# VH-VL binders against o46895, part 45

Target 1, 223 residues: o46895
Amino acid sequence: MGSNKIKNLVQYEIQDFVSLNKMDTKSHDSLNLNVSKKSRYLLHRVLTNQLINNRSGNACTKTRSEVEGGGKKPWKQKGTGNARAGSSNSPLWKGGGVTFGPKPRTFSNKTNKKERLLALTTALYLKSNNTKVINLDNLDFTNLKTRDLVIKCSNLIENYKKDQKILFVAEPTASGLWRYVKNISNVDLIYTTGLDLKKILQAHHIIFTCKALNDVKEVFNEQ
Below, E stands for the ipSAE of ESMFold2; O stands for the ipSAE of OpenDDE; V2 stands for 0.75 times the mean of E and O plus 0.25 times the DockQ between their complexes.

## First folded at step 24 (VH-VL; framework fv_izeltabart)

Design w5 (at its last look DockQ between E and O 0.10; V2 from the best seeds 0.00; counts 0 for: pae O 6.4 > 2, grease 19.2 > 18.9, SAP .533 > .496, placed apart)
Fold by ESMFold2, look of step 24:
Structure w5 (fold): chain C 223 residues (1-223), chain A 125 residues (1-125), chain B 111 residues (1-111)
Amino acid sequence: as target 1 above (223 residues)
Amino acid sequence: EVQLVESGGGLVKPGGSLRLSCAASGFTFDDYYMHWVRQAPGKGLEWVGEIYPSSGWTDYNEKFKSRFTISLDNSKNTLYLQMGSLRAEDTAVYYCARESFTLYFWGPGSYFDSWGQGTTVTVSS
Amino acid sequence: DIVMTQSPDSLAVSLGERATISCKASQSVDYSGSSYMNWYQQKPGQPPKLLIYDASNRATGIPARFSGSGSGTDFTLTISSLEPEDFATYYCQQSSDWPYTFGQGTKLEIK
């Protein structure tokens, strides 16, 4: 009853990406992930907000073209929702007079950040059986070909199918990995500085680097 | 093509235990919330609980949480219901059901789109 | 828990005529513009079969004579022209909050 979330331990076997066989001795790492009890609704809400925000940027580009073609008359001065406190459908007179005021931008961002972080950890937990952790320390990116990366991915993932989407999650200092991933249509990459709920949910398989896994421990422990 | 086949029902004494199985085929087992729902003779339907196979997440109707455990074996695409401290009131047909929701489709709708034939549990001394 | 109350508990209707079954939830089952209300048909010795999801959407393979309507707390299943195979027990079910709950059922009989 009290909390809508619980922490769950997820353990990962660390695999060497070069050999793609299990190491002589196994090593492991783990995450404690907060999981929403109402995961379906949380994920839907956060993803919908992400998609709306992306569309708003796209619509802004399109409406700029319309404004240029249709003349530049001043728009009517009506509240567009940006000045509102609360939802656009909020009953302003519910229970009497409205009580709102400007909130600090930092507080609103932290509240949205907590919700977004819970969605990310919830999504990662729900995909934990399809998540792998690899060690890249022995990989020489300068000698790696795109074909070799495809072969290594196909060996890492049991019963791999060519139409399945793979998402790498890497530390920001692993920028060399993007050079190879960009040439593979079913493989995508995000960095720990830019975790993306849509890409996590769309992935059939998620592959963390060891360093990225350590990075997300810090991200997920933020208050 | 979706098939859900329950088994493991039978006669058990009060206070006893029983494990039900649900074999799943015709779909990607890891992608769907799976549920147990029961129906006492001549009565309505009652939700028991759920599991998400891709993580092992479970949730239960509070009536059963202390006595029932939902688990799975992904290698066999099989869902289990472990029932303990059984009472006469637990006599029912037990169904497994697949929920429509997946992480790949977030459209409106959370409903049971596929059901097994059920397995009968009778608790009697 | 959200209590689902169906009415009537049973009804008798002639072939080719219209049947209407009501379902009332103890609190709204709406969320973000959707009504999480589903309808199932159950014949003796068989599991439930999905008819309607999200208040008004017909499941795959369900004949057009079945329709659902309503929002919030009040929902209706309508069978516009009864066929012999439609005589069964019907259940409403909410999936908006846990535990998921079902109505007590409505038995539809031939007059």
Scores: ipSAE 0.300, ipTM 0.642, lowest interface PAE 3.8, mean pLDDT 77
Fold by OpenDDE, look of step 24:
Structure w5 (fold): chain C 223 residues (1-223), chain A 125 residues (1-125), chain B 111 residues (1-111)
Amino acid sequence: as target 1 above (223 residues)
Amino acid sequence: EVQLVESGGGLVKPGGSLRLSCAASGFTFDDYYMHWVRQAPGKGLEWVGEIYPSSGWTDYNEKFKSRFTISLDNSKNTLYLQMGSLRAEDTAVYYCARESFTLYFWGPGSYFDSWGQGTTVTVSS
Amino acid sequence: DIVMTQSPDSLAVSLGERATISCKASQSVDYSGSSYMNWYQQKPGQPPKLLIYDASNRATGIPARFSGSGSGTDFTLTISSLEPEDFATYYCQQSSDWPYTFGQGTKLEIK
């Protein structure tokens, strides 16, 4: 394992999601993120493993013995002028079995927990400048429209572009938020229980809830 | 403009100690790893160690780990190299350098984009 | 430690001519799509100056006549047409692993 560098605490300003006002100008939530050059490679490796693990591996071909039919020799061994054939299910025949074809398999590639965490911290660090932390305490989910959420996001994010991906990271209990983000094409939501490296890396902007940030802090501090 | 100015070099006897300073201006340490690199007379460059700002995290060349200590004063924007048990072979120009990089795995790596003029340390009896 | 070996130790080249310096690493300095190799120029009495980073990228302010190439363990610095100010010592440096290590240097002299 390459040398890990401990990054300085990334400090986040907390904004009220409704008013977009900074809630605390003096105190910042901070996240300790580990960063190293080797973590770049690690990041790649972990991402690749994630992608590999997402493969279904269900490709299946039938062998000669698995193909329906056959049993009868197509013609006598000699005297026909044809090539010798033992079965119509031969891989040499159209509709026959496949030799060395794909069979269901698992593409599982294990990633070390520490490596995964390092990759996540690295990814979050990379996105730190594009990360906002919001307080949802004043948000009334009952009267919130999807359009309003988009508007709020556009106001929250400097130089917002509609084609840019926004990733919300929320606590598992923030179930109400999902209803509003699910229909927005450029907005995705993940929970702290399932931080997705790929999604973090793909995001142009990341929005943490205060609670989510705290959850992540707890996890990272346990390292 | 980014400037790094080393100081504290001089003549010291074997076994002695010396503290070098690197004053940075034009930027804050918060975003950069800071390094010490030395160069013996007529020789190549040798990496001494690094420090990450604010956190105080340090890493050293194993060769120097027991004798050298890197520290940082963010309030003064100054990097330090405390050298102990100095030897004749420690005679060199000592440079402080700023490391820049991106951590994107598809992007560029890291490099020393800024160097001080160096301070000369001479260890002689 | 990754050992960096430059060749040649010294090179005499005429003005306007092409200079090529090689650097070989004892192990690969590549990670994914990047080669963590840097080149520095150092003139007498001056600190090193970043020339090329990540094998092939020119640093800010570096003339186009400087170019870097290579991957894995073999890297090359090329100066297409030497100018008087280009006569200096050049160092390769790997940033792939700690400790960071430099080549022994190549002194480029006027022929």
Scores: ipSAE 0.019, ipTM 0.538, lowest interface PAE 6.4, mean pLDDT 86
ESMFold2 (binder alone), look of step 24: mean pLDDT 90; pTM 0.932

Design w6 (at its last look DockQ between E and O 0.04; V2 from the best seeds 0.00; counts 0 for: pae O 5.8 > 2, placed apart)
Fold by OpenDDE, look of step 24:
Structure w6 (fold): chain C 223 residues (1-223), chain A 125 residues (1-125), chain B 111 residues (1-111)
Amino acid sequence: as target 1 above (223 residues)
Amino acid sequence: EVQLVESGGGLVKPGGSLRLSCAASGFTFDDYYMHWVRQAPGKGLEWVGEIYSSGSWTDYNEKFKSRFTISLDNSKNTLYLQMGSLRAEDTAVYYCARESFTLYFWGPGYYFDSWGQGTTVTVSS
Amino acid sequence: DIVMTQSPDSLAVSLGERATISCKASQSVDYSGSSYMNWYQQKPGQPPKLLIYDASNRATGIPARFSGSGSGTDFTLTISSLEPEDFATYYCQQSSDWPYTFGQGTKLEIK
């Protein structure tokens, strides 16, 4: 049976985040990315499942039995000129219960782990041309200002536009980066422990830390 | 102009080893998958394996995986095929080929856009 | 492995006439809007030369008389009007899955 994936190797140039210089013109990091032969379908399916899973499903209406009040027949069965009524909580009444209203439910849809991974690798591959890898080893987080981060991003990304979404992918230990990224409207940060397909797809530019790239590499190579 | 020149072919005894070279000019290996393809006398073409990014990625025909090794020397812009435990059936012209691609949103399509002239390997007692 | 089968093994055609070579894959080589089938020409003592890639695209420098068609498992290489330089062996190759596989070849001879 033919494979439903295509093997791809993507090379990334590593840049020093402080100087924005290429660390070594010959040193490239690489990532093996499997690409689905049916990328649209897979990405759509996995993304849809992700969105479905994000639904809370907490909508709740009260039935006639759950509405407070009632119990006494509003009027006698005959002789009133009114329509027959058994309870003031009837769904026919204002303030009554709701028939066939929403009840709490789960929308969980299980996604195959392999499919999810393939979707992620496919998405990353598609964004490979807009992906940069940075080294943060020389970055002092204690003296970093949010403004400086924006400037660095603007210099790092060719044809930077303020309305374009930038996604940082960092290692979980890069906690300092979050402090500066959280206040930038067009910049988002995810960790390698929680790669988000939606965010990857929405991003115009992706910035990996070297460590994050290595983390991802390890995960992908195990497949 | 893209040029690929194979060398290292010759006569070898069964069980022997041989290292083929493919010198590339007009481009750098960093951007391309490089392949080995062989052709037995009077026969069709058989894919041997591929390499990318100075050895960062290699893949082989399962038939050859245990005996053949593909490598790159970027400094020399040369592709290698190390062959071991050679058999009579390994007698063939060995071609190095550059793979190009067209990128579609569903994935890339690959094709061999450049070939060397080939080097002949003869395995005989 | 995807098995590629060409037909015929040999074809004799006169100059100026149309030649048609078929290639069948053991499984579909289509993905979305593309067919991952390539065609190569090989003359004696020479390496293969790319003719058609992705089923229907002519490679650079390839004359318009060469055309590729097909999808799924069935593909065709057509030479509309044969020229003397067109007599060679032609190979189809799938790039849909690894290992890459070639057809057995079709030798086009002058009638």
Scores: ipSAE 0.022, ipTM 0.565, lowest interface PAE 5.8, mean pLDDT 86
Fold by ESMFold2, look of step 24:
Structure w6 (fold): chain C 223 residues (1-223), chain A 125 residues (1-125), chain B 111 residues (1-111)
Amino acid sequence: as target 1 above (223 residues)
Amino acid sequence: EVQLVESGGGLVKPGGSLRLSCAASGFTFDDYYMHWVRQAPGKGLEWVGEIYSSGSWTDYNEKFKSRFTISLDNSKNTLYLQMGSLRAEDTAVYYCARESFTLYFWGPGYYFDSWGQGTTVTVSS
Amino acid sequence: DIVMTQSPDSLAVSLGERATISCKASQSVDYSGSSYMNWYQQKPGQPPKLLIYDASNRATGIPARFSGSGSGTDFTLTISSLEPEDFATYYCQQSSDWPYTFGQGTKLEIK
């Protein structure tokens, strides 16, 4: 009420990914998530800044179908505004700032780390009913095939539809999992060292490893 | 085609309770924020509250928060408004509405792009 | 709460003439370069119908005679050439902050 955020406790049942059975004893874990009272505005601001910064910082990552000058004329029409300082005293010509268009803008639309963190925890809370936690401790990656991963995902998720996007969140040492997810178009992976708001928002289902959940507890709960 | 159909309105005594329903079709229900908006006879529109489809998020106009509860049944694609401790001032047509915004796809803005026909609640002795 | 005040409360205009309805918000409804002001039309016995979103964007299927303008706290709905089917009550609505709020309505009567 008096602040822009509230804390919410979210409980997760831990499921064994290797075997399709539940553990013999109940196993649960939880996150204490800060949630913005103005979640849609926060998410919009942070996501917009992420998309703008990606264009400014890595304009060459655009698809092959885009025009060659992709970092110079963004869709938002950055051509005349913010470009009052001409190199000469010439009155006006097209755009005013077009001569400096090719270099990405490095600091135009920043968000602070606290705001990014709040957006991440807010998004995870809003997705909490579609989030699962799995235990990978007994997984032998040498015998795991891509088809097996798809089947296991379909068994973990109630009312799973094959076109739904699945996001794994894993600890950095879980590199074996990436080899399998890279070949599945509706499955993506992020690591706890590189949490990504866009990927979290685009996911229909989120799957944490137990170790990844522990990583984010410290980041989210002890700041 | 997006359709919203309210039901459950009727006559109720002061202090009573009533549950309204809104059956949705023509879209994926769990992508959207759903809302209740009411209109008292001869009066303007008043926002009652919202729910994100998962049920993880609700928010209410403070004047209703203690008496009204918004909920969902995703298996039936149905939105509910549970109203308690009803007063004469709660007499109105109650609309359900869909907001354009979704978490999966960033829409053009935050407006009500679809409305039901409304259901009438009358609170009187 | 952001209070939305429409003027006039009612307006009588001849067919084919211009109608102008104003809406004032008690605080700015602008955010990130957009004005979160919407306009709805409501005919008797019907639910509201979206006309204009984000101050100036015409909703799909809305005739070109409807236009919206303004920013910050001051907004205007204009009907350039009034038709008989435009008899209705018009509401502005802000979606900038919660609770979402509506203006009190402007009843447009065709003279």
Scores: ipSAE 0.353, ipTM 0.663, lowest interface PAE 3.7, mean pLDDT 77
ESMFold2 (binder alone), look of step 24: mean pLDDT 90; pTM 0.931

## First folded at step 25 (VH-VL; framework fv_izeltabart)

Design x1 (at its last look DockQ between E and O 0.01; V2 from the best seeds 0.00; counts 0 for: pae O 6.7 > 2, placed apart)
Fold by OpenDDE, look of step 25:
Structure x1 (fold): chain C 223 residues (1-223), chain A 125 residues (1-125), chain B 111 residues (1-111)
Amino acid sequence: as target 1 above (223 residues)
Amino acid sequence: EVQLVESGGGLVKPGGSLRLSCAASGFTFDDYYMHWVRQAPGKGLEWVGEIYSSGSWTDYNEKFKSRFTISLDNSKNTLYLQMGSLRAEDTAVYYCARESFTWEFEGPGSYFDSWGQGTTVTVSS
Amino acid sequence: DIVMTQSPDSLAVSLGERATISCKASQSVDYSGSSYMNWYQQKPGQPPKLLIYDASNRATGIPARFSGSGSGTDFTLTISSLEPEDFATYYCQQSSDWPYTFGQGTKLEIK
């Protein structure tokens, strides 16, 4: 897999989320992102696997033997003028069983850990121009309102639109963010412990916390 | 335990009527076809008719269709056979029987899995 | 109507011996690979008791010495080794079509 990777260093400006100012007169952080030369294929495969794994698999139809009722022949073999019939539960009848219908099953498709990470790094790279890094150290989550978040996002993101998806990536300890994010339709929150490729790809804008970025760095550096 | 108990048999004159009862216990009629089968003295078994409560279905041996009526009372879990215009040839032990089914791929088989002890009907002048 | 004919009408067999009863249907009682033929045992003063269903399946509680075979129009009930309690009248019955019909019965007697 090494020959198909492209190393890219992406630099992000760090902004204080409370003041919406750049921290320390142009503080920057960086993320080393490996990109696959076959990025489309890799992204597709990993995404597909993720979707497959999310299938419930609980669809269930009844066969003729599982359908309630019936049992006896609907009519005599002869003398009725009707075609021969064995049971009213036959798949040929309305309300009858289903032949070869869906039965409960488990959908699973394993993805190589390295491929998954490569896909994630590729996805983040693709979204790098739409990614912001914020510092939450001075943020009091107890006093934050949903409207405040929207305002902050609108100021943080150029050309903010309400219909555009914003993905917050935070550290697991940043639980306070959920309180004012949960009611915003176009904003999602994920934690570094559960980076979701699908959500990353669907996001128009990504907002990392400084701590989250560091967590991700640690994971990606192990590649 | 599944139990069927027939009653109502007795002596009746030709042309008379008689109502037989079959009291079921251990199960409900809702899911079963119930049958009457009779046996003349020293003779074989003869199917009289059937009833299925769920579908309000009844069927008779053509021989008895004009004279016999099968019914059931779900509240009493009792099966009935109303016989009219009785003839000497109707002298027999009358059994009630429960029909069960086995499912096959293309159709069900059926058999009588439970029988009552029978009630004797004697038609004589 | 499907006429069921058993043979013989009576059969005398010694204890421990094999008994074979035949049942012939006027029409095939098969449907989709299954034969809807049943066998019953009846002792004097008792109702019929199910022995075999669907030509070859023993009912619950029926000893292994009882077996059924056949398809189409020809069926056979076999008792491999007769026990004293096996002396009774046996009936075949078709459930393929209405009216349900029984054979005339075969009386199995001790020789």
Scores: ipSAE 0.019, ipTM 0.483, lowest interface PAE 6.7, mean pLDDT 86
Fold by ESMFold2, look of step 25:
Structure x1 (fold): chain C 223 residues (1-223), chain A 125 residues (1-125), chain B 111 residues (1-111)
Amino acid sequence: as target 1 above (223 residues)
Amino acid sequence: EVQLVESGGGLVKPGGSLRLSCAASGFTFDDYYMHWVRQAPGKGLEWVGEIYSSGSWTDYNEKFKSRFTISLDNSKNTLYLQMGSLRAEDTAVYYCARESFTWEFEGPGSYFDSWGQGTTVTVSS
Amino acid sequence: DIVMTQSPDSLAVSLGERATISCKASQSVDYSGSSYMNWYQQKPGQPPKLLIYDASNRATGIPARFSGSGSGTDFTLTISSLEPEDFATYYCQQSSDWPYTFGQGTKLEIK
């Protein structure tokens, strides 16, 4: 795979989220994106593994949570002495956990971290002409309303259509943004600590914050 | 439903240039790969090249890469093939085709689920 | 380039009988457990029409008499009971590697 990639520099104009086209000074930033020559194979493989791992993780989480419900120990401790472990034949002691075995392994498929990162940069390159970068430094989250966010998004994107999906990529400290995004059906949010290939590919438009763009430069330097 | 309509074909002299258009209706290019495929008279099908809907990615059959350029205009929902340095062997019907939606967790293979009616290019002295 | 060779070049079959068209690729078209081989039908004066994708999956609206099979380098299109509308030329196409390539075509004639 290492000989199967091309480095591409993508440059973005940074836009003020409030005004969207009237910043006092123009500024730019960029990403160096490695792009797979066989992008469809790579993206399909990594995306399929993501779906398999999410299903396995979900099943594991629910199964363990559902079995390990509340309640007290089924037996009382002996006075001041320790009860012998393993001497008792108790249903909870032996049968309180997993029925036949641990997590289903048939849905787990290993994905190399290097391969996953190449898939993410490849997907971002494919979406690069529909990607914008915004500056949130002057945004007051305490005065932001959902309607205002919708209007700003609509103005940011030329020729925007209501059925188009918008994906925000934000730094983890921008948690205030989630409270507004969660109530808008065509808008989603990921953080730089949890980049998600499926959401990137499904997005019609991607909006980075300036801080998120800086964060992903570090993430992608591992390639 | 989905329709692809090619235009711009015609008679051109060897060494000449021609631009083909493919107007799409019933869908927008978003998240599709669009293709050009040609068919010489009485012959089989030959893949010319592809473009991803954003315009960021193009790829060509090496045979044509130096002379043909694929582009698109998302605001007009139109695909283009710019052909230069035309030769007699380029005489063919040129089809535009839509690849199946790539991110629907289908295999990575490309199959063409919609085709236009084609436009004829004739290169003759 | 992956060369796709169909056999036969032409085939005459009576109505209601079975027709079988073979396609051989110069190298495997399998990746990650899938075979990236497609079949198209082309009637005179019309563009190609997708019949089968990924070796064995019928496209929407394609009658059950059309089926595809095979893997690796060897693939077959079968029409189990030939109908008058099946007069056409049939093409296989690989999509496992660039450039995408088509077979030379098999012309199906109804006796």
Scores: ipSAE 0.437, ipTM 0.696, lowest interface PAE 2.8, mean pLDDT 77
ESMFold2 (binder alone), look of step 25: mean pLDDT 89; pTM 0.923

